# Designs tried in a protein design chat: VH-VL binders against q0aze0. Part 334

Target 1, 268 residues: q0aze0
Amino acid sequence: MKIILVNNRFKENTEKKAQEIAGQLSALNVEVIIDNGLDEPYAGTVDFIMVLGGDGTMLRAARRYGQRAIPVLGVNMGTVGFLSNIEINELAEYLPLILREEYSLEARMMLEVAVFQQQSLLTRVFCLNELLLRSNSPRMLSFALEISGQKLEPYRGDGLIVSTTTGSTAYSLSAGGPIADPQLDAFIVTPVASHIINKRPLVVSPEREISLHLLEEREAIIGIDGQIKMDFGAENRVLIKRAPHPLLMVNLKAKPFFTSIDRSLQRQ
Key: E = the ipSAE of ESMFold2; O = the ipSAE of OpenDDE; V2 = 0.75 times the mean of E and O plus 0.25 times the DockQ between their complexes.

## First folded at step 14 (VH-VL)

Design BB64 (framework fv_ragifilimab; at its last look DockQ between E and O 0.93; V2 from the best seeds 0.82)
Fold by OpenDDE, second read of step 15:
Structure BB64 (fold): chain C 268 residues (1-268), chain A 122 residues (1-122), chain B 113 residues (1-113)
Amino acid sequence: as target 1 above (268 residues)
Amino acid sequence: QVQLVQSGAEVKKPGASVKVSCKGSGYTFTGYYMYWVRQAPGQGLEWIGVINPDSGGTTYNQKFKDRATMTVDKSISTAYMELSRLRSDDTAVYYCARGREYETYLDYFDLWGQGTLVTVSS
Amino acid sequence: DIVMTQSPDSLAVSLGERATINCKSSQSVLYDYDNKNYLTWYQQKPGQPPKLLIYWASYRESGVPDRFSGSGSGTDFTLTISSLQAEDVAVYHCQQYYSTPLTFGQGTKLEIK
């Protein structure tokens, strides 16, 4: 068995833990690759990915490895989040199950985000949470939204979020988007401070395509999963589709999503 | 042995064009954005543009948009930067550089070529 | 365009002493979405290309000695060499990658006093 340990290069404690776990796994004749995000994603064949840290680390791991159809386990290291399945202190207990491949998988839809400069593709990214279009100034944006070729009325506001159901509890929620069942596949299109007060979030079929472009010369920003930033101007367009492969999240321990959400909302 | 190797020094007359090459090795060439930066003698660094080696997509500094052309030949892991209508103030060392984060072109550079001196003189 | 201004343009520091180089951006390079400062430092020795030193304002590149450190946030950043060594003689450049065009400071020449 070969396992990738994904940790956070900006958090030294996760690096130390990764090394410790690597040693333990090696003692069990498991081959281990440590990925802290500084180097290229490991290109070799692997059987399992273990993410050490919080939601941010999981998002990065998803972008790096999500399209490879490898089981991904989130191991929380003292943070609050929605993407970890077990705690670091539980790892020893569940390690035998991991090694015997006795776990269930939950498929989570990802986005395929393509950003163009005129007709040229600048970047293509697969992401687990969301794409954000936002003004880079105090001024509102004017932009066009198309869904499967259907042109909606021009949007005016601070921006727009296109999120997966997984991402519904992230920035989309803060912007007033609905909470979605992670077991659903859907786009959530959430306006950010729309000029039209009654502009409502849209729940869109994963079979559809979403396109965005600015209608005026403004400076905007594209954000992906809260970790990728790009400039977005009048010469750019973004195309969003369902990624061809979902992220395969490992379920070792039952985690009640709705009760967790309810508890989290009560704290706010 | 991850490295970028650039073509040799060039001497050009005003109005001419120059094409500098940059060959990447030791890493996945198409996986990282390639940047071009120049440095006039005794001056600071100036960004020219960026190219996605996989798709060929480019973004230029507006200052060079009408004169600079970036291209790639993926088959030989080589990037090219052509600058036309050369002027004396284009005299500089031109660098290719690799972006670190690979997920965005808004990036910093962890790998540099050795530089190519381009001299423009009548 | 974001203008990067370094200070001083040049400085001489005795061996073993602290060297401090400042970099100021005309607008904030802190992105609230990921709470990161899009600022990097390079070291450039004569006849060589720049070498990555510090990224995300405060993280050392692998292989960079501990005596180098980056600090600051928003518009004001500092590169510090706690104890200057002979091999540290170079020009140092700050760069923002918050928005295009990517821009650099004018450079700071560091010499031994």
Scores: ipSAE 0.819, ipTM 0.925, lowest interface PAE 0.9, mean pLDDT 94
Fold by ESMFold2-Fast, scan of step 14:
Structure BB64 (fold): chain C 268 residues (1-268), chain A 122 residues (1-122), chain B 113 residues (1-113)
Amino acid sequence: as target 1 above (268 residues)
Amino acid sequence: QVQLVQSGAEVKKPGASVKVSCKGSGYTFTGYYMYWVRQAPGQGLEWIGVINPDSGGTTYNQKFKDRATMTVDKSISTAYMELSRLRSDDTAVYYCARGREYETYLDYFDLWGQGTLVTVSS
Amino acid sequence: DIVMTQSPDSLAVSLGERATINCKSSQSVLYDYDNKNYLTWYQQKPGQPPKLLIYWASYRESGVPDRFSGSGSGTDFTLTISSLQAEDVAVYHCQQYYSTPLTFGQGTKLEIK
């Protein structure tokens, strides 16, 4: 068995903990590849991915490895979130089940995002939560939204979010989007501070293609999963579609979605 | 080892074009954005543009948009920057540099070429 | 365009003393979505290309001595060398990567007093 161990080397003690876990796995005849998030992704075949950290580390791992259809386990290291399944102090308890492949998998859809500069493809990324288009100045945006060839009336406001169902509890929620069952596959399209009365969030088929472009030159940005930033001007176009493969998340411990989100909303 | 190696110094007359090469080795060439930056003698650094080596997609500093052309040859892990209609104030050391963050071109540079001195004089 | 201004233009500091270099951006380079400052510092010795020192305003690049540190947020940033060594003589450059065009400060020349 070959396992990728994903960690953030810039967090206090996480590199030492990753090395400790790698040593334990190696003693059990498991080959371990450590991924600190800065070096290029491991290109070889692998059987399992263990992510040490919070939701942010999990989002990064999903973008790097999510399209390879490999089981991914989130192990929480003191950060509260939705994407980790077990705590670090529980790892020893669950390790025998991991090595015997005695766990269930939950498929989570991902987005494929392609950003063009005029006619040329400038970047292509995959993401688990959302793409955010927003103004980077006090001036509102005017932009075009097209869904599978259907051109909608222009949007005016601070921006737009295109989210997966997993991302429904992230930035889309803060912008007034619905809470979606992550077992559903759908795009959630949520306006950010729309100046047009009655612009509502849309829930659309994951088989749709969504495109966005500005109708006026403005200072705008594209954000992905709360971690990536790109410029967006009138020469840019973005195309969003369902990624070819879902992220396969490992379930070792019951952490029901609805009670978790209900508890989170009660605290806020 | 991981490195960027650039072509040698060039002397050009005003109005000519220069094409600088930058060969990457020791890493996945198409996995990182490649940037071009210049530095006139005794002056600060000035960004020219960025290219995605996988797609060939580019974006340029507007100051250079009409004269600079960035290309890549993936088969030899080499990036090129051509600057046309040279002026004496284009005399500078030209650097290629690799971005650190794979997923965006808004980036800082963790690996630099050794630089190519381009002198433009009659 | 985001204009980057460094101060001072040149600085002479005695061996073992603290050196402080400042960098100011004409607009904020703090992105509220990820809460990160899109600012980096490079060291450039005569005849050499720049070398990465600090990224995301405060993270030290691997292999860079711990006497180097970065601080600040939004528009005002500082590079600090806590105990200057002879090998630290160089020009230091800040860079923003918040938006294109990517821009650099004019550079600060650090010399031994």
Scores: ipSAE 0.819, ipTM 0.905, lowest interface PAE 1.0, mean pLDDT 91
Fold by ESMFold2, look of step 16:
Structure BB64 (fold): chain C 268 residues (1-268), chain A 122 residues (1-122), chain B 113 residues (1-113)
Amino acid sequence: as target 1 above (268 residues)
Amino acid sequence: QVQLVQSGAEVKKPGASVKVSCKGSGYTFTGYYMYWVRQAPGQGLEWIGVINPDSGGTTYNQKFKDRATMTVDKSISTAYMELSRLRSDDTAVYYCARGREYETYLDYFDLWGQGTLVTVSS
Amino acid sequence: DIVMTQSPDSLAVSLGERATINCKSSQSVLYDYDNKNYLTWYQQKPGQPPKLLIYWASYRESGVPDRFSGSGSGTDFTLTISSLQAEDVAVYHCQQYYSTPLTFGQGTKLEIK
């Protein structure tokens, strides 16, 4: 059995723990690949991905491996998050189930984001939480939103968020979007500080195609999962679709989503 | 061995063009953005542009947009940069470089070619 | 365009002495969403391409000696060599990657005094 251990090289405790766990797995004749983000994604066949850390590390793992139909387990290292399933101190207890592949999977929709320079594809990335279009200056943006070729009235404001249901509790929530059950598949389109009366968040079928472009020359940014940054200007267009494959999240123990949301809202 | 190997030095007259090659080896060529950077004698580094080797998509520094053309031949893991309508102030060492971060062209470079000296004089 | 300005242009430092090189950007290179500074330092020895030293303003590349450190945030950044060695004679460049065009400082030439 071959496993990828994903950790965050910017948090020393996760690197040390990854080495410790790799040693434990090697003693059980499990091949281990450690991915701390420096090397290219491992391209060979693997059976399982274990993510050591918080939601940020899971987001990176989803972008690197989410389209490969590999089970992904979030292991919490003490940071409160929505994407972990077990705690690090429980790993030894659950390891036999992992090795026997006795677990269930929960599919989480991902976005496929394509950014064009004029007619040329500049980049294509996947996204677990959201795409953020936002102003890169004190001035607001004017931009067009199209949903399956249907042009909405122009937006004006700081930007727009296109999120998955998983991302509904991230930046979309801060911008006034609804909390969505992550078991639903949908786009959630949330305006950011809109100056246009009656621009409300939209919940959109995952089968739709979403397109964004600027209507005026302004400096803007496309952000992906709060971690990937790209320039966005008048010559750019972004196309957003449901990714071909969902992230397959391992479920070893139940996580009470709705009570967790209540606790998180009180802390925020 | 992970490396970028560039074509040899070139001597050109004003008005001509030059095409510099950069072959990547020891890594997945299409998995990283490829950059072109130049350094005139006694001067600092100047970014020319970036190409996505997978899609062929490009973004250029505006200074070079009308004269530079970046391309890729994926089958031989080789990037090219062609600079046309050469001037004497285009005399520089031209480098290819690989981005470190896999997911964006807003990046720094962990791997550089050895450089290609292009001399423009008449 | 983000202009990167290094100071000094040239610096002479005795062996074992601390060397300090500054880099200022014309606008912030801190991305508030990831809280990272999009700033990198390179070392360039004569006749060689640049070599990566420091990324994200403060993280040392693998294989770079511990005497090299980066600090600063927003618009003001510093490369420090805590105890200069003979092999550190080079030109040092900062680079921002917050937005295109990607831009470099003009370079700082470091010499032994």
Scores: ipSAE 0.759, ipTM 0.891, lowest interface PAE 1.3, mean pLDDT 90
ESMFold2 (binder alone), look of step 16: mean pLDDT 95; pTM 0.962
OpenDDE, look of step 16: ipSAE 0.796; ipTM 0.918

Design BB65 (framework fv_ragifilimab)
Fold by OpenDDE, second read of step 15:
Structure BB65 (fold): chain C 268 residues (1-268), chain A 122 residues (1-122), chain B 113 residues (1-113)
Amino acid sequence: as target 1 above (268 residues)
Amino acid sequence: QVQLVQSGAEVKKPGASVKVSCKGSGYTFTGYYMYWVRQAPGQGLEWIGVINPDSGGTTYNQKFKDRATMTVDKSISTAYMELSRLRSDDTAVYYCARGHDYETYLDYFDLWGQGTLVTVSS
Amino acid sequence: DIVMTQSPDSLAVSLGERATINCKSSQSVLYDYDNKNYLTWYQQKPGQPPKLLIYWASYRESGVPDRFSGSGSGTDFTLTISSLQAEDVAVYHCQQYYSTPLTFGQGTKLEIK
């Protein structure tokens, strides 16, 4: 068996733990690759991915490895989040199940985000949470939203979020979006400080495509999972659709989503 | 405009080395893997290797590991591929090609250079 | 290494007719968990570099006409042009990105009959 341990090089405690776990796994004749984000993603075949840390680390892992259809386990290290399945102190208990591949998988829809300049593709990214379009100035944006070719009335506001159901508990939630059952596949389109007070979040079928472009010469920013940022202008267009692959999240421990929400929201 | 521009055609003798350049523009150069692919006349495409323009990390096709060297100069958004100990069967058009976003690491290519013909002859 | 074999090597098709190009891999490029095929098609016109046409076996790249379609699974794949146009004259290449080293088919030359 070959396992990738994903951690964050900027989180010293996760580095130490990754080394410790790597030693334990090696003692069990498991081949271990540590990915702390410093190096490029491991290109070889692997059987399992273990993410040590919080939601941010999971998001990065999803972007790096989600397309490979590899089981991904979130191991929380004392942070508040929605993407971890077990706690670090529980790892020893569940390790035998991991090694025997006795776990269930939950497929989580990812976004395929393509940013264009004219007809040229600038970037294509698969992400687990959301795409954010935001003004790069105190001024509001004017932008066009199209859903499966249906042109909505122009939006005016600070920006717009297109989120997966997984991402519904992330930035979309802060912007007033609905909490979605992660077992659903759907887009959540949440306005950010819309000038039109009656603009409501949209729940959109994953079979549809979403297109955004600016209607004026303004500077904006595209944000992906809060970690990738790029400039976005009048000559750019963003196309969002369901990724051709889901993230395969490992379910070792029953973690009731709705009860967890109450607990997590009380701490914020 | 998003594009990759390669250096001009090269004529080399057997045993010599050739270094092909590839300059990226219109996008964040360090944000995407750069791949090298060659095509012999009338033949299919052959993968040489890949480099991370940000970190300098490389992966080579085993066939070329001992002869190919990929490098980058980030300051001028330029990638280089050097092939040493050239032989006649190295005659080909050499392409640089952009992969997808660094975070996804998908090994298919949406942007190509115009190609550089390298001719190896006595 | 995964060997990619295309058939035929060359094909002549009349304008408006269907063109079919096949690509076989020596081993499956299908992932079991997501049921996706790591297969790409490129179009290469004379004197030009390859152009991305199809990815994930059946997804069209942006800007690619609807007459192009990719199908197949596992080891057998097909690129179909439903109604051949003059601008479709090119060499077509399949590529797997399931594992390294990345490998391509030998190419199929498509001409007008």
Scores: ipSAE 0.010, ipTM 0.471, lowest interface PAE 10.0, mean pLDDT 90
Fold by ESMFold2-Fast, scan of step 14:
Structure BB65 (fold): chain C 268 residues (1-268), chain A 122 residues (1-122), chain B 113 residues (1-113)
Amino acid sequence: as target 1 above (268 residues)
Amino acid sequence: QVQLVQSGAEVKKPGASVKVSCKGSGYTFTGYYMYWVRQAPGQGLEWIGVINPDSGGTTYNQKFKDRATMTVDKSISTAYMELSRLRSDDTAVYYCARGHDYETYLDYFDLWGQGTLVTVSS
Amino acid sequence: DIVMTQSPDSLAVSLGERATINCKSSQSVLYDYDNKNYLTWYQQKPGQPPKLLIYWASYRESGVPDRFSGSGSGTDFTLTISSLQAEDVAVYHCQQYYSTPLTFGQGTKLEIK
């Protein structure tokens, strides 16, 4: 068995813990590849991906490896999140099940995001949560939203979020979007509005293609999963569609989504 | 070893064009953005543009967009930057550089070519 | 365009003493969604390309001696060399990667006094 162990390079204790776990796995005749996010993704074949950290580390792992149809397990290092399945202090208990491949998988849709500069494809990325379009200045944006060739009336405001159902509890929620069952495949389109709300969130078929472009020259930013930043000006357009493969998340322990989100919201 | 190797020094007359090459080795060439930066003698660094080696997609500094053309040949892991209608103030060392982040072109440069001196004189 | 301004233009510091170089951006390079400063520092010795020292304002590149450190946030940034060594004589450049065009400071020339 070959396992990729993904950790957060900027968390001091996480790197050392990753080395400890790699040693334990090697003692069990498991080959371990450590990925701290600095270099290119491991290109070889692997059987399993273990992510040590919070939701942020899982989002990076999903972008790096999510399209390979390899089981991905989130192991929480202390901060409660929505993308981890077990805690680090439970790993020893569940490791035999992992090595015997005794677990279930949950498929989570991902976005494919293509950013063009004029006619040329500048960036193509995959993401698990969302794309955020927002103004990079106090000035509001004027932009066009097109869904499967259908042009909507122009949007005016601070921006727009195009989210997966997994991302419904991330930035889309903060902007007033609905909480969605992550078992459902759909795009959630949530306006980032000023104090005056003029558009409603939309729930859209994952078979559709979404495009965005600015109607006026403004300074704007595209953000991916809250971690990747790109410029967006009047010369740019972005195309969003469902990624070819879902992320395959490992379930070792029951974690009911709705009771978990309900408890989380009580503390805000 | 991970490295970027550029073509040798060039001397050009005003009005000519120059094409500088940059060969990557020791890493997945299409996995990182490639940037072009120049430095006139005794001056600071000036960004020319960036290319995605996988797609060929580009964005340029507005100052250079009318004269600079960036291309790649994936089969030989080589990037090119051509600058046309050369003027004497284009005399500079031209560098290629590799971005660190494979997911965005808003990036810092963790690997640099050795530089190519282009001299434009009559 | 984001304008990067370094100070001083040149600096002479005795061996073993602390050197500080400043970099100011015309607008904030702190991105509020990831909480990172899109600011980097390079070292350039005569006849050589620039070498990465510090990225994300304060993270030291692998292989760079720990006497080099970066600090600051938003618009004001500092590169510090805690105990200057002879091999540190170079021009130091800051760069922002918050937005295109990517821009550099004018450079600070560091000399031994």
Scores: ipSAE 0.799, ipTM 0.892, lowest interface PAE 1.0, mean pLDDT 90

Design BB66 (framework fv_ragifilimab)
Fold by OpenDDE, second read of step 15:
Structure BB66 (fold): chain C 268 residues (1-268), chain A 122 residues (1-122), chain B 113 residues (1-113)
Amino acid sequence: as target 1 above (268 residues)
Amino acid sequence: QVQLVQSGAEVKKPGASVKVSCKGSGYTFTGYYMYWVRQAPGQGLEWIGVINPDSGGTTYNQKFKDRATMTVDKSISTAYMELSRLRSDDTAVYYCARGHSYETYLDYFDLWGQGTLVTVSS
Amino acid sequence: DIVMTQSPDSLAVSLGERATINCKSSQSVLYDYDNKNYLTWYQQKPGQPPKLLIYWASYRESGVPDRFSGSGSGTDFTLTISSLQAEDVAVYHCQQYYSTPLTFGQGTKLEIK
C-alpha cells in the first residue's frame, strides 16, 4: 500500500505529525509520500490520501489530487471544520480499517473552473468549495451571468459565488446562501451584496454550465476556495462546470452533518 | 567549500524593484530549502519566505506576499528574491539561508549568505 | 503569530564570567509527541551573517564550543556562556520554528565589561 500524507508544514503542527505518522506507517510496510504543500503534487500512483489538518488543507488536497479518483480521508488536527472525518487521536483506532480498505466512500461533486482571456484558456482548476467573483475596489461590479446559454439580467453588486453543495457551509453561507445537503449534487449561485434586493440564491442542476464576464472595465478578482486569487478584467471569461470526477471522501466514522451545522449556527 | 554567495549591494529609489541573487556551491542545491531573511539596521531578523529549489514551490510571509517573488535557476544553482514597490523601511541586509534537507523539513538555518545591503532612498 | 522576546536587550559581562540571555515565546514551542522544543539560537558578529549555535533548544551545532549551552522548555529559554571569551562579542538571536511565520527575537547585544 502507498499513502500520501497531505499537510501544511507551516500550520497546526501538521508537519511534525506527518513525520510521526509516516514513521508508524513505514513500520507497517506502507510506502509513504508526504505532501506539505511546498512541493509539486506527487505524480506517482497511490492507494490512499490522508489529509492532516483543517478544511483549508483538505481543499488544497482536493485541488491537487481530486481528479485522480483516490480515497481521501480528512483527519482533524483540533480545528473546527466540516471536511474532516476523524480526529488525530482516533487515527490509531481506525488505521487497521484503512489498511484493510474497510471503509465507505462519499462522492462529493467538484467544480471545473476555466478562466479565459478572450478565447485562450489561462487556467483550469478543479475545486471542492466555490468560485468567487468579487470587486477589487469599493465600487460595485456589473457582470453577466449565463446558465446553459440563458442570459440572466445583468448583476450589479460586490460579486457572485458559484459553490458546490460542499461549499454551501463556507463563504456562500456567509453571503446568505442556503445550506445544502453534501450528498446532493448541485450548483449554488449566491449573490454577494447585490444592488437588486430581489436577487436570490439559485440552486442549479449539475448538468448545466455557468459562465461569467464583466460588463464594464472594472478591476475584479477571481477567488477559488479562498486560497487561489487572480486578477479578472473585461477581457476575461469564466466557465464553470461539474468536474468529471467527484472527490472520494473516506467515511470511517459517522458524522451527523445537520446536527453539526445547527450547532455551528448557534455559535455565530 | 560549502557556501552561499549573494549579489552586491543595491541602491534603489522608492517605488522601484530589486532582485537579489544567491548562488549555492559545495552541496546539492536542489536538496535543501532556501530561505530569505532580512535585517533592518539595528533591528532583529525577519523571515520573508522559503522556496523549494527543485520544484519551485514557495511559501511567503504574509507581510511580503504581494511584493516578494522568489525564483530559482537550478542550472546555475542560484536563487533569486525580488522585492517590488520598495519603501524606505525596506532598507535592510537581505540574507539567503539554507534550511535543513528535504528529509526533515526543519526551519532553522545552518548556512547563510554574506548578505546583500539594499538601501532605499529618494 | 508567535512573538519572541529576548532579555536583556544588551548586557556587558567580564571576561571569564557567565553570560545569560533569555528568550520568551508568546506560546509554547514544545511539541508533545517528540517532546522537543522548536527553538534555535544564532550568533551574529558585526558585519557577518548569523551563525547557528543551538537547535532543539539545547543541542549544540557541530563546531560550537562547550561553553555555549541552551536550556529551557515551553515558553522560557536561556542561552548560557559559562566563561565569556573575547570572540563571543556578538548579537544573539533566538528563533522559533514551531509554526509560521517563522519569528525571531529582537536580538541581544553582548559586550565585554
Scores: ipSAE 0.000, ipTM 0.475, lowest interface PAE 13.1, mean pLDDT 91
Fold by ESMFold2-Fast, scan of step 14:
Structure BB66 (fold): chain C 268 residues (1-268), chain A 122 residues (1-122), chain B 113 residues (1-113)
Amino acid sequence: as target 1 above (268 residues)
Amino acid sequence: QVQLVQSGAEVKKPGASVKVSCKGSGYTFTGYYMYWVRQAPGQGLEWIGVINPDSGGTTYNQKFKDRATMTVDKSISTAYMELSRLRSDDTAVYYCARGHSYETYLDYFDLWGQGTLVTVSS
Amino acid sequence: DIVMTQSPDSLAVSLGERATINCKSSQSVLYDYDNKNYLTWYQQKPGQPPKLLIYWASYRESGVPDRFSGSGSGTDFTLTISSLQAEDVAVYHCQQYYSTPLTFGQGTKLEIK
């Protein structure tokens, strides 16, 4: 068995813990590839991906490896999160199940984001949570939204979020979007501080294509999963579709989504 | 061994064009953005543009947009930067550089070519 | 365009002493979505290309000695060499990658006294 162990080098003690776990797995005759985020993604075949960290580390792993149809397990390192399945102190008891492939998989849709500079494809990325279009200055944006060839009335405001259902509890929630069952496949389109009073969040089929472009030259940016930043000007267009493959998340123990989100909202 | 190797020095007359090459080796060429930067003698660094070697998509500094053309030949892991209608103030060392990230062109440069001196004189 | 300004233009420091180089951006290069400063420092020796030292304002590139450190946030950044060595003689450049066009400071020449 070959496992990629994904960690965040810049989190305190995380690199040391990753090396300890890699040693333990090697002692069990498991070949381990460590991905600390600094090198290119491992290109070879692997059987399993273990992500050590919080939701941010899982989002990075999903972008790097999510389209390969490989089981991905989130192991929480102490911060409460929605994308991890087990805690680090539970890893030893669940390792035998992982090695025997005694687990179920939960499919989570991903976005395919293509950013064009005029007619040329500048960037193509996949993401698990969302794309955020926002102003990079105090000036509001004026922009066009098209859904599967249907041109909506122009938007005016601070921006727009196009989210997966997994991303419904991330930035879309902060902008007033609905909480969605992550087992549903849908795009959630949430306006950010719209100056047009009746612009509401939309829940649309994941089979639809969404495109965005500016109607006036403004300083704007596109953010992906809170971790990737790109410029967005009047010469740019973005196209958003369902990614070809969902992220296959490992389920070793029941993690009750609704009670978890309910507790999180009570704290905030 | 990860490296970027650029073509040799060029001497051009005003009005001519120059094409500088940059060959990558020891890494997945199409996995990283390629940037072009120049440095006039005794001056600071100036960004020309960036190309996605996988798609051929480009973004230019507005200062160079009408004169610079960036291209790639994936079969030989080589990027090119052509600058046309050369002026004496285009005299500079031209560098190619590799971005760190697969995912964005707003990036820092962890690998640089050795530089190509282009002299424009009458 | 984001304008990067370094100070001083040149600096002479004795071996073993602390060297401090400053970089100021005309607007914030701190991205509130990921809480990162899109700022990097390069070292350039005569006849050589720039070499990456510091990225994300404070993270040291692999192989760079720990006497080099970066600090600051938003618009004001500092590169510090805690104990200058002979091989540190170079021009140091800051760069922002927050927005295109990518821009550099004018450079600071560091010399031994």
Scores: ipSAE 0.814, ipTM 0.900, lowest interface PAE 0.9, mean pLDDT 91

